# VHH binders against q96n21r8to141: the designs that were tried, part 21

Target 1, 126 residues: q96n21r8to141
Amino acid sequence: RDRLSFLHRLPILLKGTSDDDVPCPGYLFEEIAKISHESPGSSQCLLEYLLSRLHSSSGHGKLKVLKILLYLCSHGSSFFLLILKRNSAFIQEAAAFAGPPDPLHGNSLYQKVRAAAQDLGSTLFS
Below, E stands for the ipSAE of ESMFold2; O stands for the ipSAE of OpenDDE; V2 stands for 0.75 times the mean of E and O plus 0.25 times the DockQ between their complexes.

## First folded at step 13 (VHH; framework vhh_etentamig_d1)

Design w4 (at its last look DockQ between E and O 0.75; V2 from the best seeds 0.00; counts 0 for: pae E 4.3 > 2)
Fold by ESMFold2, look of step 13:
Structure w4 (fold): chain B 126 residues (1-126), chain A 124 residues (1-124)
Amino acid sequence: as target 1 above (126 residues)
Amino acid sequence: EVQLLESGGGLVQPGGSLRLSCAASGFTFSEYAMSWVRQAPGKGPEWVSGIESSGGSTYYADSVKGRFTISRDNSKNTLYLQMNSLRAEDTAVYYCARDFGDYEEGSRHAFDIRGQGTLVTVSS
């Protein structure tokens, strides 16, 4: 079953979607894109994981997930893109992401999350 | 739709100069690091240069340091590459790319290439 084979990929996914201010290393985008090409089941598991992290993370994690999804629009499998389009309600939610000013970053992180969500929506439905 | 439209290539003699441009649209240009990637005939793609989203930090492959200058104008959604002292080895199709990864010496970046590129030919 694709879920069990997908679980072996969790360490790389956790590293790439950590809810912290450490940027996602570029090579991890490429590794995550490989998961989307392994099978339709791996694509479904990958999408479920990424959307779960998007929901559960603060602005840092949300931004990382949105950038990964943006990368996958041009580097992920055609099946992944299909199911992403079909599960796209999160884009409007992320485009409205807001909160009180962060003492370290002010509103910049919220703005980046909103911009990434808007870019993703434009990419998927252009 | 994300678009990256490269221009400014051409035929140049060794030692000459060219300035490449990349017009960006369909995304928030100022929020992304950008790179130039080139592909010589019969070879795989090679990273050339990168620039942070603000334009504050620039990075270059060793083969082009001191000869090429990357810049951006976020008000015009445009990325530039000034190429001086051109050599035959610089002959390639040049692509601009969004860079989703952090620049790190020796590490692979995550490049998002969308355009057909602009051909630079350096020949006498």
Scores: ipSAE 0.270, ipTM 0.663, lowest interface PAE 4.3, mean pLDDT 85
Fold by OpenDDE, look of step 13:
Structure w4 (fold): chain B 126 residues (1-126), chain A 124 residues (1-124)
Amino acid sequence: as target 1 above (126 residues)
Amino acid sequence: EVQLLESGGGLVQPGGSLRLSCAASGFTFSEYAMSWVRQAPGKGPEWVSGIESSGGSTYYADSVKGRFTISRDNSKNTLYLQMNSLRAEDTAVYYCARDFGDYEEGSRHAFDIRGQGTLVTVSS
């Protein structure tokens, strides 16, 4: 039931975590936070989606996911935060994110991803 | 610990000026857009101004355009709001907030943290 309901939220999540250089619209942060409050099952599905997206996306996608997770630290459900803390190994990996320099932007995107991961870690375990 | 601390508020006469500061700590300040929001007595929160992480772009509510200037010093982890030509209707508690919004029209803001605020009173 929860998984089926969650599928109807995928368009929001896909847009909020798109693999492009367009920033995530502010209203999507709120919409995504609402998903975490729908049920524990929805929170679980949300976390699974975000972690999967984090691992499979480009730097831009990773940055969006990390910022969404950071936002959820303040606006997500208590249950979501609980399971996020239990599945926080990805933070270390993201904090070490690196790659070849971009011809135009150099290492800027890598630095942004690492910074976001660091901030997420600090917030989650502070 | 993530923290935002506003300062610089006070009593000022109409037409006067104030400069607000917001000291940020506990996160990579330079990577986030920041906003000022205010709340007047008996009214809801109002977005006042925003600035991108790099400081390259600034945005203002119509009510403060031409009078207020937002700026930031990323080396000092500090956000500023220069307030000129103050009016009675500017009286409010002013908050700085970390903003995940992109300032596109219709995108709305997304604040996750804000300070305790600083009171600005404009009165003759």
Scores: ipSAE 0.870, ipTM 0.927, lowest interface PAE 0.5, mean pLDDT 94
ESMFold2 (binder alone), look of step 13: mean pLDDT 82; pTM 0.834

Design w5 (at its last look DockQ between E and O 0.09; V2 from the best seeds 0.00; counts 0 for: pae E 14.4 > 2, placed apart)
Fold by ESMFold2, look of step 13:
Structure w5 (fold): chain B 126 residues (1-126), chain A 124 residues (1-124)
Amino acid sequence: as target 1 above (126 residues)
Amino acid sequence: EVQLLESGGGLVQPGGSLRLSCAASGFTFSEYAMSWVRQAPGKGPEWVSGISGSGGSTYYADSVKGRFTISRDNSKNTLYLQMNSLRAEDTAVYYCARDFGDYEEGWRHAFDIRGQGTLVTVSS
């Protein structure tokens, strides 16, 4: 595992997966994809980080992580895609994501999370 | 059942104007970002313009910026596209769509197109 190399990337990952309504900048998708190409250990650390963030975040963070994973289906390393396929149970959980309506926004965030999960499943296993 | 009905197309000379409308039903209109997408004969679809669910943010393809204005009336469930200074290259079938994409992230659009579109022809 290449934990030291991964640790140097952590500020970028925290920016791209912050649990708020600020969208992840496009250049961060490219930087995250580079992490997946550095080594098998970096790919394992990246997947573990993204899935942990997916689990612990509100809908905003969940949506960002799912969009990053979708980007990685086309731009990540082949090794990252292999381990993602083998650790894909989270997709069904995210496709069922729900909660009480947000008084200001209704159900739109939950709908976006579910749609992103459906797109990821379709892309990953098509 | 989600329905989108485009109207307002027609034949117009270069430099002219048209106003397109899209009547929406079967969903809570104000909860969804909307886009106009056009398709010229023999070409792939091209995103034209987008607007947030509230109408507070609008976006335009470079080819139409300054000439087209997107708007919506959430009380009437209607999306609009005001098209000014029309050019031959604007000739296409225009569709309205719910848009699930994120405009600020460089994300590709995710269009939900339901209608048959409205034909705009700019010629002479």
Scores: ipSAE 0.000, ipTM 0.102, lowest interface PAE 14.4, mean pLDDT 79
Fold by OpenDDE, look of step 13:
Structure w5 (fold): chain B 126 residues (1-126), chain A 124 residues (1-124)
Amino acid sequence: as target 1 above (126 residues)
Amino acid sequence: EVQLLESGGGLVQPGGSLRLSCAASGFTFSEYAMSWVRQAPGKGPEWVSGISGSGGSTYYADSVKGRFTISRDNSKNTLYLQMNSLRAEDTAVYYCARDFGDYEEGWRHAFDIRGQGTLVTVSS
């Protein structure tokens, strides 16, 4: 039930975590937060999706996911936050995110990802 | 330990000026857009102004455009709101908020944290 319902939310998530340099629209943060409140199963699906996306995406995608997770620390369901805390190992990985310099932007994207990860860690365990 | 702390509010006469400050801590200040929002007595919250992380882009509600100026000093982790030509209708509690809003689609804000606010009273 929860997984099927979650599939209907994928378009929102795909748009919010698109692998491009366009920022996630503000309204999508709210919509994604609503997903976490639908059910515990929905929260689990959401976390799985975001972690999968974080792992497979470029720097832009990673940054969006981390920002979404940070937003969810304030607006997500208590259950989502609980399972997020239990699965927080990715924060260390993201905080160490590095790669070859971009010809135009150098290391700026890597720094942004690391900063977002650090902020997420600080918020989640503060 | 994320925190936003507003200051600078007070009583001012119509036509007067105030400068609000917001001290941020517990996060990488320069990586986030910031906004000012206000809530007048008996009214809902109203977005007032926003500024990008770098400070290169600023946005204003029509109600304050030309009178208010938002700025930031990332070296001091501080957000500012210069309020000139104040009116009675500007009376409100003013909050600073961390904003995940998208600038490209207009100012569609998404706040996750805000301060306790500072009261601005404009009265004769």
Scores: ipSAE 0.840, ipTM 0.915, lowest interface PAE 0.5, mean pLDDT 94
ESMFold2 (binder alone), look of step 13: mean pLDDT 83; pTM 0.843

Design w6 (at its last look DockQ between E and O 0.01; V2 from the best seeds 0.00; counts 0 for: pae O 13.0 > 2, placed apart)
Fold by OpenDDE, look of step 13:
Structure w6 (fold): chain B 126 residues (1-126), chain A 124 residues (1-124)
Amino acid sequence: as target 1 above (126 residues)
Amino acid sequence: EVQLLESGGGLVQPGGSLRLSCAASGFTFSEYAMSWVRQAPGKGPEWVSGISGSGGSTYYADSVKGRFTISRDNSKNTLYLQMNSLRAEDTAVYYCARDFGDYSKGSRHAFDIRGQGTLVTVSS
């Protein structure tokens, strides 16, 4: 029931977490936050999606997910935040994100991802 | 020149123990928190453990809590990781990293340098 409804939201999530270097549009943050408020089931599906995306995506994708999660700390449902706190191990992993320097951007993307993870951790457990 | 050099990795059977060392040079070691991070084949980096500059505070990932112990000797500019009860899933390249974050404030795992890593293989 909740999962079926959630599937209708996938286009929004896919767009907001694309693996390209285009930042997530501002309005999608709000749309994604609304998903968390639809139901506890929707919140669970949202978290599962975001975590899966975080682990499988490029640095750009990871950065988008982390920024979305950060936004959700302030605008997401209480239940979403609760389950996010219970599943926060990924923050430590993201905070250690590293790789070979990019010929064009060097370590910039890694630094951004780590910084975003730190911000998320600070916000979530402040 | 700022440098971190890991050592102590090797092949060990499940349930075994290893002690990793990291020799630091080129900076005031005691002024920086240090961390161990690891990267398993086909996986992204994972934070393992951290220790404050003074050594008074230690932190662990849930996956290693109770099994690993981080410590440091600031007089020797050396970071250690005692790994006990090793499991197959602990197989990874282990890196020491300089962490200028503040764990008390939640701004942690800010790594600006790391070593070349030492390979730990846990296999029967």
Scores: ipSAE 0.000, ipTM 0.224, lowest interface PAE 13.0, mean pLDDT 89
Fold by ESMFold2, look of step 13:
Structure w6 (fold): chain B 126 residues (1-126), chain A 124 residues (1-124)
Amino acid sequence: as target 1 above (126 residues)
Amino acid sequence: EVQLLESGGGLVQPGGSLRLSCAASGFTFSEYAMSWVRQAPGKGPEWVSGISGSGGSTYYADSVKGRFTISRDNSKNTLYLQMNSLRAEDTAVYYCARDFGDYSKGSRHAFDIRGQGTLVTVSS
């Protein structure tokens, strides 16, 4: 039931996590935080979606997802924070994110992704 | 441990000036847009001003344009708000915030406020 209800929120999530260099609008951060407060099942679906998107996206999408997760540390439900802490192996992987120079940004996008991952880890654990 | 520590508030007369500071720690300061948000007694938060991570773009609410100047020093992890020509309606607690949202007027911002704020009182 939670998964079916969550599917109705996919347009918001796809818009907020689009794999481009346009920042996620502030209202979408707030709408995504609301999803985490709907139920424990919604929190689980949200985390699974965000981690899947993190894995599949370029550096721009990765950065956007990491900033959403960082926002959710302060504004998501306590249950979301709990399951995020329990599913945190991605943080170390993102903190090592690298690749060939991006034509528009060189290495700076990879550095931004690594910094966001480090900031997320610092917020969650220290 | 993300920390944002506001300072520089006080009592000033109308037409006076104050400079607010916000010391940031626990995150990569230069990678985030920052905002000043104020809250008058008994009212909701009001966005005042924003600045990009590099400091290259600045934004202001209509109520403060031409009077307030936002700036940042990324080498000192510090955000500033220079407040000139102060008016009674500027009286509020001022908070600094990481701002995850866009800066377009009328759009909801996504503030991350961590500090206790600094009180600015503009009174005769």
Scores: ipSAE 0.377, ipTM 0.730, lowest interface PAE 2.8, mean pLDDT 86
ESMFold2 (binder alone), look of step 13: mean pLDDT 83; pTM 0.844

## First folded at step 14 (VHH; framework vhh_etentamig_d1)

Design x1 (at its last look DockQ between E and O 0.10; V2 from the best seeds 0.00; counts 0 for: pae E 13.0 > 2, placed apart)
Fold by OpenDDE, look of step 14:
Structure x1 (fold): chain B 126 residues (1-126), chain A 124 residues (1-124)
Amino acid sequence: as target 1 above (126 residues)
Amino acid sequence: EVQLLESGGGLVQPGGSLRLSCAASGFTFSEYYMSWVRQAPGKGPEWVSGISGSGGSTYYADSVKGRFTISRDNSKNTLYLQMNSLRAEDTAVYYCARDFGDTSEGYRHAFDIRGQGTLVTVSS
């Protein structure tokens, strides 16, 4: 039931976590936060989606996911935050994110991802 | 711990000036858009001004354009709002807020954290 409802929300999630270099639109942060409040099942599906995207996405996708997660620390459901804290190993991995310099952006994207991860860790466990 | 602390508010005469400051801590300040929002007595929150992480882009509400100037010093983790030609209708509690609306698509604001605010009173 929750999974089916969640699937109807995939379009906004796909848009908000796209691999392009366009930042996630502000209104999508709010929409994604609403998903976490629909049910514990929705929160679970949301977390699974975001973590999957985080691991499979480009640097830009990773940055978007981390920023979404950071936003959810303030606007997500309490249950979402609970399960996020229980599945926080990715934060350390993201905080160490590195790779070859990008032809257009150099190392800036890596720095941004690491910074976002650090900020997420600080917010989540402070 | 993430913290935003506003200061610089006070009582001023119409036509006067104030400079607000917002000290940020607990996050990588330069990586975020920051905004000033205000709330007047009996009214809802109103976005006032925004600035990109680098400071290269600034935005203003129509109500304050030409009078207010937003700026930031990333080396000091500080956001500023220079307010000139103050009017009675500018009276409000002013908050600085971290803004995830770093896009050009028009949906520009998604605030997650704000400070406790600083009161600006413009009165004769």
Scores: ipSAE 0.844, ipTM 0.917, lowest interface PAE 0.5, mean pLDDT 94
Fold by ESMFold2, look of step 14:
Structure x1 (fold): chain B 126 residues (1-126), chain A 124 residues (1-124)
Amino acid sequence: as target 1 above (126 residues)
Amino acid sequence: EVQLLESGGGLVQPGGSLRLSCAASGFTFSEYYMSWVRQAPGKGPEWVSGISGSGGSTYYADSVKGRFTISRDNSKNTLYLQMNSLRAEDTAVYYCARDFGDTSEGYRHAFDIRGQGTLVTVSS
């Protein structure tokens, strides 16, 4: 039931986590936070989705997911925050994110991903 | 029709203060990140400050940190910018915008500017 209810939210999630250099619109951050408040099952589905996108995306998608997770630290449900803390190994991996220099921007995208991961880690474990 | 109407600009001496307002209509105000963007004469637009839909997160350009405070009142559909310790370099037309980007990151903002702006002049 939670899986079926979660499927109705996929258009929002696809918009907010598209793997491109267009930033996630601000209203989508708030819509995604509402998903975390619907139920513990919705929170679990949301976390699974976000971590899957983090793993599968380029630096742009990774940055979007990390920014969404950071927003959820202060606006998501207590249950979501609990399961996020329990599944936090990705933070160390993202804090070490690297790749070849971007010819136009150097390594600034990698630096942004690492900074977002560091912000998320300090926020979660303070 | 989406409308954004800026007000509160004027002539002020260096070190002075002004409070800008932006009246919003035609959309669900509380669901959008909002930003202030300024444009000095003969220059391109510069992002100044941003705020989340709930008002829980605020962001500032380095040039205004500690001097400017962004806020919103979602019950009045109004965005504000309190500007203190004004300098000549703050002279510009100030616009409010719906912000479709990550308000903590410059250069990737997608601003929806609809108003004529409000002129702030800081004179010696």
Scores: ipSAE 0.000, ipTM 0.123, lowest interface PAE 13.0, mean pLDDT 77
ESMFold2 (binder alone), look of step 14: mean pLDDT 85; pTM 0.863

Design x2 (at its last look DockQ between E and O 0.08; V2 from the best seeds 0.00; counts 0 for: pae E 10.1 > 2, placed apart)
Fold by OpenDDE, look of step 14:
Structure x2 (fold): chain B 126 residues (1-126), chain A 124 residues (1-124)
Amino acid sequence: as target 1 above (126 residues)
Amino acid sequence: EVQLLESGGGLVQPGGSLRLSCAASGFTFSEYYMSWVRQAPGKGPEWVSGISGSGGSTYYADSVKGRFTISRDNSKNTLYLQMNSLRAEDTAVYYCARDFGDLSEGSRHAFDIRGQGTLVTVSS
């Protein structure tokens, strides 16, 4: 039931975590936060999705995911935060994110991703 | 610890000026849009102004355009709001907030944290 409901929310998540260089629209942050409040199962599915996207996405996608997670620290469900804290290994990985310079942006995207990861860590464990 | 701390509020006469400050800590200040929001007595929150991470883009509510100026000093992790030509209707608690929204879209804000606010009272 939770998984089926979650799949219905997938278009929102796909848009909010796209690999393009367009920032996640503000209204999607709120919509994604609502997903975390629907049920513990929804929170679990949301976390799994975001972590999967974080792992497989471009630098821009990673940045979006990290910012979404950061936003969820304040607006997500308590259960979501609980499971996020239990699965926080990705934060160190993201904080060390590096790669070849981008032909358009150089190293700026790597710096942004690392900064977002650091900020997420600071917020989550402060 | 993530923190936003507003200051600079006070009592001023109509037509007067104030400069608000917001000290940010616990996050990479320059990587975020920041906004000022206010809440007047008996009213809901109202977005006032926003600024991009670099400070290159600024945005204002119609009610304050031409009178208020938002700025930031990323080297000091500080957000500012210069308020000129103050009116009685500007009376409110002013908050600085970290904004994940696209300020170019106007109403699409996404605030995650804000300070405790600073009171601005405009009265004769």
Scores: ipSAE 0.863, ipTM 0.923, lowest interface PAE 0.5, mean pLDDT 95
Fold by ESMFold2, look of step 14:
Structure x2 (fold): chain B 126 residues (1-126), chain A 124 residues (1-124)
Amino acid sequence: as target 1 above (126 residues)
Amino acid sequence: EVQLLESGGGLVQPGGSLRLSCAASGFTFSEYYMSWVRQAPGKGPEWVSGISGSGGSTYYADSVKGRFTISRDNSKNTLYLQMNSLRAEDTAVYYCARDFGDLSEGSRHAFDIRGQGTLVTVSS
Protein backbone atom coordinates (compact mmCIF):
# COMPACT_ATOMS: atom_id res chain seq x y z
CA ARG B 1 0.00 0.00 0.00
CA ASP B 2 2.93 2.28 0.75
CA ARG B 3 4.36 1.48 -2.67
CA LEU B 4 1.04 2.36 -4.31
CA SER B 5 0.83 5.74 -2.51
CA PHE B 6 4.46 6.36 -3.40
CA LEU B 7 3.64 5.85 -7.10
CA HIS B 8 1.39 8.95 -6.89
CA ARG B 9 4.63 10.88 -6.33
CA LEU B 10 6.63 9.57 -9.28
CA PRO B 11 5.81 12.51 -11.60
CA ILE B 12 7.39 15.03 -9.19
CA LEU B 13 10.40 12.76 -8.61
CA LEU B 14 10.97 12.30 -12.35
CA LYS B 15 10.70 16.07 -12.89
CA GLY B 16 13.07 16.91 -10.02
CA THR B 17 15.69 14.29 -10.92
CA SER B 18 15.72 14.53 -14.72
CA ASP B 19 19.14 13.82 -16.16
CA ASP B 20 19.65 17.17 -17.87
CA ASP B 21 21.07 20.59 -17.10
CA VAL B 22 17.71 22.07 -16.04
CA PRO B 23 17.84 22.79 -12.31
CA CYS B 24 15.39 21.20 -9.90
CA PRO B 25 12.84 23.91 -9.02
CA GLY B 26 12.86 24.93 -5.37
CA TYR B 27 9.22 23.99 -4.72
CA LEU B 28 9.96 20.38 -5.71
CA PHE B 29 12.40 20.06 -2.79
CA GLU B 30 9.49 20.81 -0.47
CA GLU B 31 7.18 18.35 -2.24
CA ILE B 32 9.81 15.61 -2.06
CA ALA B 33 10.33 16.24 1.66
CA LYS B 34 6.59 15.68 2.18
CA ILE B 35 6.96 12.16 0.75
CA SER B 36 9.39 11.25 3.54
CA HIS B 37 6.80 12.24 6.18
CA GLU B 38 3.97 10.06 4.81
CA SER B 39 5.13 6.74 6.26
CA PRO B 40 8.21 4.62 6.90
CA GLY B 41 7.39 2.71 3.71
CA SER B 42 7.29 5.94 1.70
CA SER B 43 10.66 6.93 3.16
CA GLN B 44 12.14 3.57 2.12
CA CYS B 45 10.70 3.86 -1.39
CA LEU B 46 11.99 7.44 -1.67
CA LEU B 47 15.52 6.46 -0.65
CA GLU B 48 15.54 3.50 -3.04
CA TYR B 49 14.41 5.76 -5.89
CA LEU B 50 16.96 8.49 -5.17
CA LEU B 51 19.89 6.09 -4.85
CA SER B 52 18.88 4.28 -8.04
CA ARG B 53 18.73 7.61 -9.87
CA LEU B 54 22.09 8.65 -8.39
CA HIS B 55 23.76 5.51 -9.73
CA SER B 56 22.11 5.61 -13.16
CA SER B 57 22.50 9.34 -13.94
CA SER B 58 25.24 11.42 -15.46
CA GLY B 59 26.71 14.29 -13.44
CA HIS B 60 23.61 16.49 -13.90
CA GLY B 61 21.29 13.92 -12.36
CA LYS B 62 23.79 13.01 -9.66
CA LEU B 63 24.05 16.65 -8.62
CA LYS B 64 20.28 17.02 -8.39
CA VAL B 65 19.90 13.88 -6.27
CA LEU B 66 22.67 14.97 -3.91
CA LYS B 67 21.08 18.40 -3.44
CA ILE B 68 17.72 16.74 -2.71
CA LEU B 69 19.32 14.43 -0.14
CA LEU B 70 21.01 17.41 1.53
CA TYR B 71 17.65 19.18 1.80
CA LEU B 72 16.10 16.05 3.30
CA CYS B 73 18.69 15.97 6.09
CA SER B 74 16.88 18.91 7.71
CA HIS B 75 13.40 18.70 6.18
CA GLY B 76 12.83 14.96 5.82
CA SER B 77 11.43 12.70 8.50
CA SER B 78 13.53 11.33 11.34
CA PHE B 79 13.02 7.85 9.90
CA PHE B 80 14.33 8.95 6.48
CA LEU B 81 17.43 10.42 8.10
CA LEU B 82 17.98 7.16 9.99
CA ILE B 83 17.84 4.95 6.88
CA LEU B 84 19.96 7.47 4.93
CA LYS B 85 22.72 7.22 7.56
CA ARG B 86 22.49 3.42 7.37
CA ASN B 87 22.82 3.53 3.56
CA SER B 88 25.54 6.17 3.24
CA ALA B 89 28.33 4.34 1.39
CA PHE B 90 27.38 6.20 -1.80
CA ILE B 91 28.66 9.48 -0.29
CA GLN B 92 32.31 8.47 -0.43
CA GLU B 93 31.86 7.18 -3.98
CA ALA B 94 30.24 10.46 -5.08
CA ALA B 95 32.92 12.52 -3.30
CA ALA B 96 35.45 10.84 -5.62
CA PHE B 97 33.30 11.20 -8.73
CA ALA B 98 35.33 11.74 -11.88
CA GLY B 99 35.16 10.92 -15.56
CA PRO B 100 36.50 11.88 -18.98
CA PRO B 101 36.53 15.64 -19.69
CA ASP B 102 33.08 16.84 -20.70
CA PRO B 103 33.63 18.30 -24.18
CA LEU B 104 31.22 21.14 -23.39
CA HIS B 105 32.02 21.93 -19.73
CA GLY B 106 35.34 20.24 -18.94
CA ASN B 107 35.57 18.95 -15.37
CA SER B 108 33.35 21.56 -13.68
CA LEU B 109 30.31 19.26 -13.37
CA TYR B 110 32.39 16.56 -11.69
CA GLN B 111 33.68 19.14 -9.20
CA LYS B 112 30.11 20.20 -8.38
CA VAL B 113 29.08 16.59 -7.77
CA ARG B 114 32.06 16.06 -5.47
CA ALA B 115 31.29 19.30 -3.57
CA ALA B 116 27.64 18.29 -3.09
CA ALA B 117 28.68 14.88 -1.78
CA GLN B 118 31.11 16.50 0.66
CA ASP B 119 28.36 18.83 1.92
CA LEU B 120 26.05 15.85 2.42
CA GLY B 121 28.67 13.85 4.32
CA SER B 122 29.47 16.84 6.54
CA THR B 123 25.79 17.31 7.33
CA LEU B 124 25.17 13.63 8.14
CA PHE B 125 28.30 12.84 10.16
CA SER B 126 29.64 16.03 11.79
CA GLU A 1 9.16 34.64 4.29
CA VAL A 2 12.52 34.44 2.57
CA GLN A 3 14.57 37.62 2.89
CA LEU A 4 17.99 38.52 1.55
CA LEU A 5 19.39 41.99 2.39
CA GLU A 6 22.55 43.20 0.68
CA SER A 7 24.77 45.93 2.11
CA GLY A 8 28.30 47.31 1.98
CA GLY A 9 28.31 48.96 -1.43
CA GLY A 10 29.61 52.41 -2.14
CA LEU A 11 31.95 54.57 -4.20
CA VAL A 12 35.58 53.48 -4.33
CA GLN A 13 38.69 54.31 -6.32
CA PRO A 14 40.14 51.86 -8.82
CA GLY A 15 42.37 49.41 -6.96
CA GLY A 16 40.33 49.80 -3.79
CA SER A 17 38.45 47.26 -1.72
CA LEU A 18 34.93 46.72 -0.43
CA ARG A 19 33.28 44.00 1.59
CA LEU A 20 29.66 43.17 0.79
CA SER A 21 27.32 41.46 3.23
CA CYS A 22 24.01 39.65 2.76
CA ALA A 23 21.77 39.05 5.77
CA ALA A 24 19.54 36.01 5.26
CA SER A 25 16.33 35.06 7.06
CA GLY A 26 13.21 32.94 6.61
CA PHE A 27 15.02 29.74 5.60
CA THR A 28 17.73 27.38 6.89
CA PHE A 29 20.72 29.27 5.49
CA SER A 30 23.28 26.45 5.78
CA GLU A 31 21.27 24.16 3.48
CA TYR A 32 21.54 26.37 0.40
CA TYR A 33 24.20 27.08 -2.15
CA MET A 34 24.56 30.85 -2.38
CA SER A 35 25.78 33.05 -5.20
CA TRP A 36 26.64 36.69 -5.82
CA VAL A 37 25.20 38.07 -9.06
CA ARG A 38 25.88 41.52 -10.47
CA GLN A 39 24.12 43.67 -13.03
CA ALA A 40 25.95 46.57 -14.65
CA PRO A 41 23.98 49.44 -16.22
CA GLY A 42 22.57 48.38 -19.58
CA LYS A 43 23.74 44.78 -19.21
CA GLY A 44 22.15 41.51 -18.18
CA PRO A 45 22.85 39.72 -14.91
CA GLU A 46 26.29 38.12 -14.51
CA TRP A 47 27.17 35.38 -12.05
CA VAL A 48 30.18 36.39 -9.95
CA SER A 49 30.81 33.75 -7.30
CA GLY A 50 29.20 30.80 -5.53
CA ILE A 51 29.65 28.88 -2.29
CA SER A 52 28.37 25.53 -1.04
CA GLY A 53 26.09 25.22 1.99
CA SER A 54 28.88 24.27 4.38
CA GLY A 55 31.25 26.85 2.90
CA GLY A 56 33.74 24.14 1.99
CA SER A 57 33.63 24.75 -1.79
CA THR A 58 33.90 28.13 -3.53
CA TYR A 59 33.64 29.10 -7.19
CA TYR A 60 34.48 32.25 -9.13
CA ALA A 61 33.89 33.72 -12.54
CA ASP A 62 37.18 34.09 -14.44
CA SER A 63 36.73 37.88 -14.45
CA VAL A 64 37.00 38.07 -10.63
CA LYS A 65 39.21 35.08 -9.81
CA GLY A 66 42.10 36.04 -7.55
CA ARG A 67 40.51 39.41 -6.62
CA PHE A 68 37.22 38.42 -4.93
CA THR A 69 36.67 36.05 -2.03
CA ILE A 70 33.25 34.62 -1.16
CA SER A 71 32.59 33.41 2.38
CA ARG A 72 29.72 32.70 4.74
CA ASP A 73 29.09 32.58 8.46
CA ASN A 74 26.30 30.06 9.02
CA SER A 75 26.05 30.99 12.71
CA LYS A 76 25.13 34.57 11.70
CA ASN A 77 23.13 33.68 8.54
CA THR A 78 25.37 35.99 6.56
CA LEU A 79 27.03 35.74 3.14
CA TYR A 80 30.07 37.90 2.30
CA LEU A 81 31.99 39.04 -0.75
CA GLN A 82 35.42 40.57 -0.22
CA MET A 83 36.28 42.57 -3.33
CA ASN A 84 39.90 43.65 -3.82
CA SER A 85 41.74 45.35 -6.67
CA LEU A 86 38.49 46.82 -7.94
CA ARG A 87 38.20 47.97 -11.55
CA ALA A 88 35.74 50.16 -13.40
CA GLU A 89 34.28 46.99 -14.96
CA ASP A 90 33.17 45.87 -11.49
CA THR A 91 30.67 48.76 -11.27
CA ALA A 92 27.26 47.14 -10.83
CA VAL A 93 24.40 46.44 -8.48
CA TYR A 94 25.35 43.28 -6.54
CA TYR A 95 22.71 40.79 -5.39
CA CYS A 96 22.98 37.72 -3.23
CA ALA A 97 20.88 34.74 -4.27
CA ARG A 98 20.07 31.19 -3.39
CA ASP A 99 21.28 29.13 -6.34
CA PHE A 100 19.16 26.10 -7.20
CA GLY A 101 21.27 25.44 -10.30
CA ASP A 102 24.97 24.97 -10.94
CA LEU A 103 27.72 26.91 -9.14
CA SER A 104 30.10 27.61 -12.04
CA GLU A 105 30.72 30.12 -14.82
CA GLY A 106 28.91 29.38 -18.05
CA SER A 107 26.47 26.97 -16.43
CA ARG A 108 22.72 27.26 -16.13
CA HIS A 109 21.89 28.96 -12.84
CA ALA A 110 18.55 29.30 -11.06
CA PHE A 111 18.92 32.43 -8.94
CA ASP A 112 16.43 33.30 -6.22
CA ILE A 113 16.99 37.06 -5.78
CA ARG A 114 14.92 38.78 -3.07
CA GLY A 115 16.80 41.95 -2.15
CA GLN A 116 17.25 45.38 -3.75
CA GLY A 117 20.97 44.79 -4.18
CA THR A 118 23.84 47.05 -3.16
CA LEU A 119 25.47 49.44 -5.61
CA VAL A 120 29.21 49.33 -6.12
CA THR A 121 30.68 52.22 -8.12
CA VAL A 122 34.35 52.17 -9.03
CA SER A 123 35.34 55.61 -10.19
CA SER A 124 37.49 58.56 -9.19
Scores: ipSAE 0.005, ipTM 0.333, lowest interface PAE 10.1, mean pLDDT 82
ESMFold2 (binder alone), look of step 14: mean pLDDT 85; pTM 0.861

Design x3 (at its last look DockQ between E and O 0.02; V2 from the best seeds 0.00; counts 0 for: pae E 18.7 > 2, placed apart)
Fold by OpenDDE, look of step 14:
Structure x3 (fold): chain B 126 residues (1-126), chain A 123 residues (1-123)
Amino acid sequence: as target 1 above (126 residues)
Amino acid sequence: EVQLLESGGGLVQPGGSLRLSCAASGFTFSEYYMSWVRQAPGKGPEWVSGISGSGGSTYYADSVKGRFTISRDNSKNTLYLQMNSLRAEDTAVYYCARDFGDTEGSRHAFDIRGQGTLVTVSS
């Protein structure tokens, strides 16, 4: 039921967490936040998706996920925030994100991801 | 703790000028698009201006183009709004907001804003 309903939201999530270097459009942040408010089950599915995406995506994808999570700290459901806090180990990993320098941008993307993770940690636990 | 604190509001005559400031703390200021939004009495929020993280791109609502200038000093974690040629219809509480809508002025996503600073334009 919740899982099936959530599957209909995947196009939004895939767009918002794409691996390309195009920032997530503002309206998608709002749409994703709505998903968290549909039901506790929807929040659970959303968190699972975002965490899975965070671990499997490019640096750009990781940055998008972290910023989406940061936005959800203010606009997500209380239940979503609760389960996010319980599953926050990824923040430390993301805060240490590193890799080979990009030929064009060097280490800038790594810095952005680490900064986003730090900001998320500060927001989530303050 | 994440915080945005606006200042610089006040009472001015039509045609006058004000400079608003927004002090940011608790996050990596330079990594975020920042916006000014305002809310006039009895009206909904209105986006006023936005600036990219680096400050390289600025955007304005049609209602303030040519009169307002947004800028930022990332070394000071501060956002500014220079308001010239003020009009009565500019009267509002002005808020600075962290903006996840990193696009040209059309779709914004604000997550945090300050308490606001009141700008009153009256003769």
Scores: ipSAE 0.859, ipTM 0.923, lowest interface PAE 0.5, mean pLDDT 94
Fold by ESMFold2, look of step 14:
Structure x3 (fold): chain B 126 residues (1-126), chain A 123 residues (1-123)
Amino acid sequence: as target 1 above (126 residues)
Amino acid sequence: EVQLLESGGGLVQPGGSLRLSCAASGFTFSEYYMSWVRQAPGKGPEWVSGISGSGGSTYYADSVKGRFTISRDNSKNTLYLQMNSLRAEDTAVYYCARDFGDTEGSRHAFDIRGQGTLVTVSS
């Protein structure tokens, strides 16, 4: 009944992965890491949630999810890392995150998302 | 290609209301933080309001808080701005934009594609 118990974690997850320009607070990284340690089922639900948010979010939300995943590489459960490695195709997609040329601005959120994805890939598979 | 088409502007008296729409296409709308940006005569672009990709978080410039409401319908690829209690100072061309700002610095980086929609507030 891991999926039912996981639903009680949604307020923390929604706050930490909100699709806005407010950085995820450090204490939320710790709370999310604790979810990965609760059970293998909780780890699977957590990964599914984070990947879903990565796909559905703007660049702000994508960046937050990638930073959370990076934190989990060193603070998440070993089982979470195992399933993350098995479901890692998203890293290449995020490393290519781009949009149309921006005629009004240089450096963009695109660059930050790509850099975070590259950091995650190097950390996860080094 | 990315398209953003603003509509709903017009002439309105002070205290009146308007609802702006922005039809989006050529990208996965729900993945992007969206903003309304306005440009008054003789001024540079000014950020008005922003909304997260899911619609769960909304933000407003101090000058419009309590009067304007941003929303989105991701099933219709449409961004909205409900503008109430309009003032002469709100007169501007209004644009919708994808916002690629740096969240660590809370700075905006607007991708404006449309011609905008003119809002004129005058007696």
Scores: ipSAE 0.000, ipTM 0.092, lowest interface PAE 18.7, mean pLDDT 78
ESMFold2 (binder alone), look of step 14: mean pLDDT 87; pTM 0.883

